# Designs tried in a protein design chat: VH-VL binders against q9hk44. Part 2

Target 1, 202 residues: q9hk44
Amino acid sequence: MNSRIMFIGGVPGVGKTSISGYIARNTDIDIVLSSDYLREFLRPFAPQESHLETSVYDAWKFYGDMSDDNIIRGYLDQARPIMGGINRVIARALANGEDLIIESLYFVPDMMDEMVLKNAFLAYVYIDDPDLHRSRLEDRINYTHRNSPGSRLAAHLKEYRTIMDYSMDMARGRGIGLYSTDDYALARQRLLDDFRKFVDRR

## First folded at step 12 (VH-VL)

Design j3
Fold by ESMFold2, look of step 13:
Structure j3 (fold): chain C 202 residues (1-202), chain A 122 residues (1-122), chain B 108 residues (1-108)
Amino acid sequence: as target 1 above (202 residues)
Amino acid sequence: EVQLVQSGAEVKKPGESLRISCKGSGYSFTDYWISWVRQMPGKGLEWMGKIDPSDSYTKYSPSFQGQVTISADKSISTAYLQWSSLKASDTAMYYCARHEGYSYGFEDFDYWGQGTLVTVSS
Amino acid sequence: SYELTQPPSVSVSPGQTASITCSGDKLGDKYAHWYQQKPGQSPVLVIYQDSERPSGIPERFSGSNSGNTATLTISGTQAMDEADYYCQAWDRRTAHVVFGGGTKLTVL
């Protein structure tokens, strides 16, 4: 049996953690990794030019005024060391025949190794409605991120939606499904069904 | 039954415009991408570009960027390939083919249209 | 840009095994697909994702892909297998599709 690897991208508030848990429960995949923890692990070792010591929503400040370009530059600087680690984690899982789900803010196709691109199910989750996105960032009842300061994150909706739009553009034509969680129940079922098809085609 | 039915053969002169079509049936048209593939007389297959019919996002081969326009009308399950000004070198067979653009496919072309022969001559 | 190379022709006797190669830099890190095209006809998918057969393709068709080379293998080759064969890959980084130049299989 081949490794069943799912790599889900998305910005905060789109439901990627909840969907990852749903998929894990319905596929009996035991290991789910979050880039939130990978980021914290890497922070003391990351090079200064990654600016990983700052939050992703502030990283544009190293380049000047807030603009889409500067938000994306800061995001990509931070993504570089984290994506390097994610590539290694997936390579290990593939080599050992292990199943794995990764959900990550950092989801950059140009930084994925060829082996990841060939062997992992790649998906990006998003929210169309900005008001719904803000509401979900503010919602403290998200059982997967208990104690997260949702109101602080909602103040940075602009930065997150800029990263989200960029990531969706980069995913186009590369076999990375885009899943709107505006209807959460539909999105999670589509994602589960598509993942099962991916596994079955191999 | 999945089918891709293309428009009929065309005979044109250099400088004329042309649009050819590819109609999908027997499946959910917006679930699959449509690619256009050129085959010049006696030559191999050349990928020209693709479109996601759900939102009309397109990607072109560098060799064909700016030379053709790929479009779709999802309300009638139809994709199009068009030229604003044909050249004699556009003489070829043109195929449409569908492929999965979702996370569970790797752009294998599982169904092809019958082809549209385009002849451009003086 | 990413390129795939195939031999222009391969000849086999009926009943023997035909092998058609497709070479590309690190092609084993991508999926390879194979198409059969008979004269005057559209291409038909015969192998996808390196080694999978679509429904309706005879078991004598098989495929492999490792290193820089994918191979389409036809065992017990029959006269009806005479056709042009194309390999195809997807360069996922550029989102471009690439075809090999094609191989004419002759059964004589």
Scores: ipSAE 0.528, ipTM 0.826, lowest interface PAE 2.6, mean pLDDT 90
Fold by OpenDDE, look of step 12:
Structure j3 (fold): chain C 202 residues (1-202), chain A 122 residues (1-122), chain B 108 residues (1-108)
Amino acid sequence: as target 1 above (202 residues)
Amino acid sequence: EVQLVQSGAEVKKPGESLRISCKGSGYSFTDYWISWVRQMPGKGLEWMGKIDPSDSYTKYSPSFQGQVTISADKSISTAYLQWSSLKASDTAMYYCARHEGYSYGFEDFDYWGQGTLVTVSS
Amino acid sequence: SYELTQPPSVSVSPGQTASITCSGDKLGDKYAHWYQQKPGQSPVLVIYQDSERPSGIPERFSGSNSGNTATLTISGTQAMDEADYYCQAWDRRTAHVVFGGGTKLTVL
């Protein structure tokens, strides 16, 4: 199999969309999928308990008061159907020998098949500085989401950073590379280099 | 040339503390993980744990969790394995080995230290 | 915990093909690596990522991995190939490294 598959995770504002585009352009990968669109695609069919009709930053409300635990529970509920879909999409791409980049807020490798994990490059991008994270969320309207006010998402920075911390722990504990985008240029270059290395060793 | 050079053989008594070292050279030390592997006399290889020298993140085998401490000093490209209180059963050869810094299935150990023999007896 | 099982010993005559197996649950969904260890020496990587051969390793060494079994194959086995061989994998769920029990290859 010669498929070049990259699965990149990260919460809004970390720059995963832009990085994915950058990698796509520099590797001639034509297909880039976003979990935002996958989420919309699944909403009509998703189980009720997934609560995909609710924004991820509000998903904790199904469990009671806001807490880190409830934030993660809500996040995982939404992640289950989406990760199932992502797993199948990657499996399909591998089977067909297709190149693919998937960028996703939902990043739960435990919900993926090991064969898929074996044959895909996984990475998680994050941002250390919460103030920088806030500013990037606010400024998102000027880059990748031209019709979506960033202030709305910035108001939910707590929820996103909770999810980020959880996801980082998961990734780290499973040997998945973490990439800080505090230095964005460095991050995207490192990610590109590592992805190329991954591909070259296959 | 990539090399991992370990500290010399140790002869200790039960209850004593010990720290052995593994120094990397010929490569960027923080770009690779270091694992420690135990081999008891006449027995097989046992993975003990690993460390990312870049931030000192550590992962232990369940069998060795709490039994040893793995650390690193990236300023001198050195990884450490230490015991607070040795047992006779700790008598073994200990190897350090490097592997890729990202676990995308590339956890192969391409370079190994020469080994450190630790003998613990009364 | 994830476990890898190897036969304790394999014997071959010079010039014959030696096969050493390593079994684990869905091992084919993981990368298997192989190490050669001679008495008094450190292990040496002979196969990585199922079937890749490091530079300096003779072409007679090859590897495969599918289903639950990885196999190290030594064609035209020579006396110098007598050693202990260990398979190794990585458990993604725990990020733990796992070694097989080792196989002693004897060249008769």
Scores: ipSAE 0.715, ipTM 0.890, lowest interface PAE 0.8, mean pLDDT 94

## First folded at step 13 (VH-VL)

Design k5
Fold by OpenDDE, look of step 14:
Structure k5 (fold): chain C 202 residues (1-202), chain A 122 residues (1-122), chain B 108 residues (1-108)
Amino acid sequence: as target 1 above (202 residues)
Amino acid sequence: EVQLVQSGAEVKKPGESLRISCKGSGYSFTDYWISWVRQMPGKGLEWMGKIDPSDSYTKYSPSFQGQVTISADKSISTAYLQWSSLKASDTAMYYCARHEGYSYGFEDFDYWGQGTLVTVSS
Amino acid sequence: SYELTQPPSVSVSPGQTASITCSGDKLGDKYAHWYQQKPGQSPVLVIYQDSERPSGIPERFSGSNSGNTATLTISGTQAMDEADYYCQAWDRREAHVVFGGGTKLTVL
């Protein structure tokens, strides 16, 4: 039996955690992993050049002034060890025939093995409206992150949107579906439907 | 029943412009991508490019980038392939074909148009 | 750019098994699809996702894909199976669709 694997990407505030939970409950997938926890797990062991000790929105500082290029460079440095781990986790699940959902800020399909890409459903969720995005970051404390002030993340909206734009461009260019969560209910239903269709064809 | 119906055969002169069409029916047009495939006389299939009709996003083969334009009108479930200036070497059969527009990575063409023969000669 | 290589031609006697190969770098890590094209007709999908048959395709058609090679197998080949066959995959990094050069299958 083929394993059902979903790898969903998105910057903070887009609703990927909630959507992943929704899909898990509606498909009876028991294991949902978050890159936030994977990051914490890897921090003590990650290469120094990955700079996982710093927040992703500050990673550009290792390259100089704030710019889109430096933001992306910092993002990619952190992404390398995490994506390596995610790739291995998915590979294991596939080998063992286990179902799994992974939601991640770090979404770099180019860092994944072809076999993993072949056998996993990939999706990237985003928000078009910057004001809505800011609002959702601020309100995150009321939903999935009850002890984490959203105002801190909202202050770095620019960095997150830069990463989002980069990731969207990568996803689109590699045939990965983009899902706007401006209409959250529509997005999660579409993702569920597409995931089911993916599974049914296998 | 899913169908892709292409426009009729074309006989043109070098330097002339041309637009051929591919109309989809029997399915939701915006849920699938349309690709154009060239087949020169006695030759193999060549992928030219594809379009997502939902937002008109296009991707071209490097060999055809800048040589043709792919477009779509989702209001009438129609995709287009056009040349601004035809060459004799453009003489070929042109097929449109459908593939799923989801993040599956399958990219199989399950339905094809009947083909449009384009002849360019002086 | 990603490339797929097919033999130009394959010959088989009626009732025998025909095998058409398609080679590409790590093709086994991609999905391979196969199309049949008869003279004057549009291509027809005969195998998708390495080994799946569309509705209406005879069971004598099968497919496999591993390593660098995908294979279309036609068991009990019939005269009506004489056609050109094309393999197809896509390069995910560039989102480009790629066809093989095609194989002419002759039933002797």
Scores: ipSAE 0.715, ipTM 0.890, lowest interface PAE 0.8, mean pLDDT 94
Fold by ESMFold2, look of step 13:
Structure k5 (fold): chain C 202 residues (1-202), chain A 122 residues (1-122), chain B 108 residues (1-108)
Amino acid sequence: as target 1 above (202 residues)
Amino acid sequence: EVQLVQSGAEVKKPGESLRISCKGSGYSFTDYWISWVRQMPGKGLEWMGKIDPSDSYTKYSPSFQGQVTISADKSISTAYLQWSSLKASDTAMYYCARHEGYSYGFEDFDYWGQGTLVTVSS
Amino acid sequence: SYELTQPPSVSVSPGQTASITCSGDKLGDKYAHWYQQKPGQSPVLVIYQDSERPSGIPERFSGSNSGNTATLTISGTQAMDEADYYCQAWDRREAHVVFGGGTKLTVL
């Protein structure tokens, strides 16, 4: 039996963490990794790479004024070491016949190894409605940081949606499913069904 | 029963325009991408490009970029291949073929149209 | 730019095993698919994802793919298997489909 590998991308607030948990429960896959914690793990080993110490929504500042190009360049700089680690994790899971779900802000097809592109189920989760996206960011920080007064992440909706649009453009034509969570229940079921079809075709 | 039915053979002169069609039936048309494939007389298969009928996103082979236009009308489950100005070198058989465009497909073409022969001569 | 190379022809006797190769740089890192095309007919998918057989394709058709080479194997070859065979890969990174040049299988 081949490894069942899911690599799901998405920016904050689109529901990728919740969907990955839903998939794990419905497939009995025990290991779910989040790149948010992998990023934290990497920080003490790369002190000269200051871009790993900032939030992704500030990474454009290394290049000058805010622009779509600088937002994406900063994102890709952060993505490089994390995607390198993700490639190794998936390669090990494939070699050992192990199942794995990875959910990641860092989802860059050009940085995926060919064996990942051949053997992993690749999906990208998004929200089409910007107002819904903002509200989900606000709900996230309110529930997680109850003592925080603001919706800090929602103030950076522009940066997140720039990264989201870029990632969706890079996914097109490469067999990477795009899943809108505007209707969350529909999205999670479609994702589960498609993953099962992927596993069954192998 | 899944079917891809293409428009009939065409005889044209150089410089004329042409649009040929590929109608899908027996499946949800927007669940699958449509590719166009050229086969020149006595030659092999050449991928020209593909379209996602759900939003009309297209990807062309570099050899065909700017030479043809691929489009679709999902309301009638039909994809199109068109030339604004035919050349004699466009004489070939043209196939449409489908593949799953989602995370679980790897661009295997499971169903093909019957082909449309296009002849371009003076 | 990614290219697949096939031998132009392969000949076998009825009942023998035919092997048709498809070569490409690190082709084993991609899925290979195979199509049969009889004269005057559309191509028919006979092997997908290296080694899987669509419903309705006889078990004598099999496939493999490793390193730089994919192979279509027909065991117990029959006269009806005489056709052109094309391999196909997907360069997923560039989102391009590529076909091999085709192999004419002759059954004598």
Scores: ipSAE 0.663, ipTM 0.864, lowest interface PAE 1.7, mean pLDDT 90

## First folded at step 14 (VH-VL)

Design m3
Fold by ESMFold2, look of step 16:
Structure m3 (fold): chain C 202 residues (1-202), chain A 122 residues (1-122), chain B 108 residues (1-108)
Amino acid sequence: as target 1 above (202 residues)
Amino acid sequence: EVQLVQSGAEVKKPGESLRISCKGSGYSFTDYWISWVRQMPGKGLEWMGKIDPSDSYTKYSPSFQGQVTISADKSISTAYLQWSSLKASDTAMYYCARHESPSYGFEDFDYWGQGTLVTVSS
Amino acid sequence: SYELTQPPSVSVSPGQTASITCSGDKLGDKYAHWYQQKPGQSPVLVIYQDSERPSGIPERFSGSNSGNTATLTISGTQAMDEADYYCQAWDRREAHVVFGGGTKLTVL
């Protein structure tokens, strides 16, 4: 009855969607949830103060000029309702002995319930090289999002890397593995191996 | 064979500096974190802090923040605990211990060094 | 700061079951680990992640953790089990390791 739960964080362009699919296929986990779709589902019901109707890369505008602090404030506003839902979904999977992969832009350790911190494999994926990150955003159509032109997202590289750096800093020392996808094939195999070790230790 | 080998016992005077070492062997040193643990004479175990040897990220217990320095030299698979000015109250046994990768471990210390006795006599 | 409390001592007769408790606020929401320390020796991990035994630890050692209490249980206690026992948890929110004060197990 031990649930196999993976919660992968990362900003657009780092490969979290592709990696979650790879993990699902290689573990036979049937349920993969994406915060992209959770966000869309929640938008008509979310509290106004979450600013969830706005793209994450524009959310700083509610607080003034572009700055790292305002980018992070806008991100955290949006994260609160999403993380609340993710906590409940994981709690249900744990109670029922069900397996689950979640891949999410919204990955905030301080908003994770204790049961998530104890029982889920937590990983954050990133790209070290900002030029590589930009190119991955521009090539997005050829990977996972065929009708969403990556040039729009690449224009917001600054906002995404601010969120990424913040998330990595908050994850440090808390048992959240950080996985550089600069070498994508190595990263996905390392992540799969570590997840299997996590499951085997339980 | 995984081993953590610590430097030998030290007898010091108050105000002196000291650096003790913990050398790891038989495993990939940068894949494991190292913690330092104090045990005062006749007392229990106290966690002092930890280091990720891969990039030297450190985290200290609040009780020891600013009191000691934890460092590592990954090129020689060695972690260090250092005092700039010893006090008599620093008299204790000091252990290093490791835990598995933060990706799948939960801070269980599977291997411990043999300990370094530090005696600070007024 | 998160704290763990253990009884200072526990005494049992040989062959009896020893139980050593470790108390902390909502400790069941964390993993508890247990270490044995004999005089003049380094600690040895005997239980990790609440209830798992490392290879080489006798099956008479077991662990549990729920609510506010983790328990190390030694069935069929032997004279060689006489030692100090420490529980340990990880405060993941603060990234701090916490030890209990230790319990001296005496086998009479």
Scores: ipSAE 0.562, ipTM 0.828, lowest interface PAE 2.3, mean pLDDT 90
Fold by OpenDDE, look of step 16:
Structure m3 (fold): chain C 202 residues (1-202), chain A 122 residues (1-122), chain B 108 residues (1-108)
Amino acid sequence: as target 1 above (202 residues)
Amino acid sequence: EVQLVQSGAEVKKPGESLRISCKGSGYSFTDYWISWVRQMPGKGLEWMGKIDPSDSYTKYSPSFQGQVTISADKSISTAYLQWSSLKASDTAMYYCARHESPSYGFEDFDYWGQGTLVTVSS
Amino acid sequence: SYELTQPPSVSVSPGQTASITCSGDKLGDKYAHWYQQKPGQSPVLVIYQDSERPSGIPERFSGSNSGNTATLTISGTQAMDEADYYCQAWDRREAHVVFGGGTKLTVL
């Protein structure tokens, strides 16, 4: 039996964690990995130039003033070791016929092997409305991150949206599905349906 | 029954503009992508570009980028291929073909139009 | 740009097995699809996702893909199988569809 692998990307606040859980429950996939934990796992071992000790929204500081370019550069620096790990994790799952969902802030398909790309369902989740995005970041404390004030992340909405825009462009340009969570219920259903279709065709 | 029906043969002169069409039926038009494929006389298939009719997102082959425009009108389940200024070298058969969303990781053309022959000569 | 290479022609006697190859860098890590085109007709999908056969396509058509090469195999080749065959893949990095140059299959 072929592995069912989903790799879902999205910046904080878009609902990728919740959606991943939803999909897992509705597909009986037991393993759901988060890049937040993968990041923590890699921090002691990652190259210094990756700057994983720095929050992604501060990573631009290594390049000078805040700019879209520097935000993306910082993001990509952190993404490199994490994506390398994610690639290997997916490859392992595929090799062993294991089902797996990975949700990740870091979503750079170009850093993945072709075989992985061939056999994994990739999706990118986003929020179109900036105000809604802000509110969801602020409300994280009420749902998935109970001990982390959402106001801290909301203060970095600009950085996240810059990363989101970049990621959406990349995803779209590579044929990866984009899912707006402005309508959350619709988004998670569409994603589930598409994932099921993906699986059924293999 | 799924069908892609293309517009009829065209005879044009160099410099003229042209738009040919591909109408889909028998399926949800916005659930599938449409590609255009050129086949010059006695030659092979050449992918020109594709469009997502749901939002009109397009992707072109480098060889055809800027040379043609692909568009769609989802209200009438129709995709278009157009030239602003035809050249003699544009003489070819043009096919539209349907494929599922690239998000599924593959783009096989399961249905094709009957083709539109475009002849450009002075 | 990503390229697929096919032999320009393959000949086979009726009843024999025809093999048409399609070569590309790490093609085995992509899905390969195959199309049959007869003179004056539109292409017809005969193999998709390396080895899947669409409904209506005879069982004598099969496909494989590994390494750098995809192969279309026609067992018990019949006269009606004489046609041009094109392989096709998708370059995800550029989101480009790519066709091979085509192979003319002649049934002697």
Scores: ipSAE 0.830, ipTM 0.920, lowest interface PAE 0.7, mean pLDDT 95

## First folded at step 16 (VH-VL)

Design n5
Fold by ESMFold2, look of step 17:
Structure n5 (fold): chain C 202 residues (1-202), chain A 122 residues (1-122), chain B 108 residues (1-108)
Amino acid sequence: as target 1 above (202 residues)
Amino acid sequence: EVQLVQSGAEVKKPGESLRISCKGSGYSFTDYWISWVRQMPGKGLEWMGKIDPSDSYTKYSPSFQGQVTISADKSISTAYLQWSSLKASDTAMYYCARHESPSYAFEDFDYWGQGTLVTVSS
Amino acid sequence: SYELTQPPSVSVSPGQTASITCSGDKLGDKYAHWYQQKPGQSPVLVIYQDSERPSGIPERFSGSNSGNTATLTISGTQAMDEADYYCQAWDRREAHVVFGGGTKLTVL
């Protein structure tokens, strides 16, 4: 009996939390982990150079002016301890024959262990239309994250889209499916269907 | 009835251009990737590259990057392998093969075309 | 680049078990697939994802993959199994497909 492991990446506002819940309910997978909470769990233990106390959209400030390169450097600093933890969590699930869904802002293929690359269904969700992405961030409190003001996150759309574009570029060609949530209902159904195909091949 | 039907054998001279084809039938063409595989006379299989027909994304083997062009026309369920200038060393059998989307599969080639023999000689 | 090494030939008597190896650095961290190619024919998938057998492939074909070595095993080998056999892996990190050099199986 093989573990059913799904690892979904995406920046805030693309719908990864809602999609992971949809998949869990339609596959009878009971355990869903969010990197938002994994990040909070790790903050007191993480190396200072990860800058995990800083919001991801501000991490570029440790490197100078705002640029795509500095946004990505700050993102990768934060990703390193989170991805290390995710690798260990997946390894445990595989060893115990347990099913697991992880949804994560931190999704870095070069930091995934080989056993993750071999055994997990990997997917990245995104929004093509920047105006739609902004509106999804502004409406975030009304969908999934109560009491987190969406206007704060929408002010950082540039940083999030820089991370999103980088992540999509790194995923392309490595067998990581890219799923546009511009049509959310279509995207979640395609993701569910592809995950079922992945499971059925084993 | 899944089939990959390739274009017929070719006899060419060095410096000539060539495009060979691979037509898929019996399945949803855009749901599968197509790879091209070279087999030189008496030799083994060599992966050349692949294409996702749904959006024409291509990936080439480093050994073949810049030497061939892989393309597809999804409206007629056909993939292509193309040379702008053939060499005698291009003499080989060329296969197309399909695999399920790498989003959920691992590049196993479940169906192969019959092969296209390309002979390049002076 | 990533390489897969196979013995150039293996010989067995009818009814015996044939074992064809495929070696690559940390190949067990990848899925290995196996193809049979008879003279003048296209390759045919006989094992995928280390040990899975496609529909229509006889049960005498099996596979394993651990450490640096994948193995195709044919039990009760028959004359019709005489063919070239290729292993294949996908290096997902580099997004490259790699074939082994092939093994000629002879059934005497």
Scores: ipSAE 0.722, ipTM 0.876, lowest interface PAE 1.4, mean pLDDT 91
Fold by OpenDDE, look of step 16:
Structure n5 (fold): chain C 202 residues (1-202), chain A 122 residues (1-122), chain B 108 residues (1-108)
Amino acid sequence: as target 1 above (202 residues)
Amino acid sequence: EVQLVQSGAEVKKPGESLRISCKGSGYSFTDYWISWVRQMPGKGLEWMGKIDPSDSYTKYSPSFQGQVTISADKSISTAYLQWSSLKASDTAMYYCARHESPSYAFEDFDYWGQGTLVTVSS
Amino acid sequence: SYELTQPPSVSVSPGQTASITCSGDKLGDKYAHWYQQKPGQSPVLVIYQDSERPSGIPERFSGSNSGNTATLTISGTQAMDEADYYCQAWDRREAHVVFGGGTKLTVL
């Protein structure tokens, strides 16, 4: 039996954690990994240049003034070790025939092996409306992050939106599906359907 | 029944503009991508580019980037391939072909049009 | 750019097994698809996702893909199998579709 692997990307607030859980429950996939925890796991061992001790929204500071370019540079620096790990995790799951969902802020398919890309369903979720995005970040405390004030992340909406735009462009340019969560219910259903279709064809 | 029906053969002169069409039927047009494939006389298949009819996103082969324009009108389930200025070297058979969204990572062409022969000569 | 290489021609006697290869860098890490094209006709998908047969394609057609090479195999080759065969893959890095140069299969 072939592994069912989904790798879903998205910046904070888009609902990727909730969607991943939803898909897991509806596909009987038991293992869901989050890059937030993977990042914490890697922090003690990651290269200094990855700057994993710094929040992604502050990573641009290592390159100077805030700019889209510097935001992306900082993002990519952090992404490198995490994506390397994610790639290996997926490869292991594939080798062992294990089902797995990984949701991640860091979504850089170019840092993944071809075999992984061949055998995993990749998706990127986003929010089109900036105001809705802000609102969802602020409301995280009520849902998935009960002890983390959403206002802190909402203050960095610009950085997240920049990363989102970059990631969407990358995903689109590589044939990866984009899912707007402006309509959350629709998005999660579409994603589930597409994932099932992907699995069924294998 | 899924079908891709292309427009008829074209005889043109160098410098003329041309748009050929590919109409899909028997399926949800916006659920699949359309690619255009060129086959010059006695030669192999050459992928030109593809379009997502749902939002008209396009991707071109480097060899055809800027040389042709791929578009779609989803309201009539039709994809287009057009030239602003034809060259004699554009003489070829052109096929449209359907494939599922790249998000599935397969991109096999399960259905093809019958082809449109374009002849460009002085 | 990603490239797929096929032999220009393959010849077999009726009843023999024909093998057509398609080579590309790490092609085994991609899905390979195969198309049959007879003179004056549109290409027809005969193998997809390395080894799957579409409905209506005879069982004598099979495919494999590993390493750098995908292979289309036609067992018990018949005269009607004489055609051009093209392999195809998708380069996700650039989101480009790539065809091989094609192989003319002659049934002697």
Scores: ipSAE 0.810, ipTM 0.914, lowest interface PAE 0.7, mean pLDDT 95

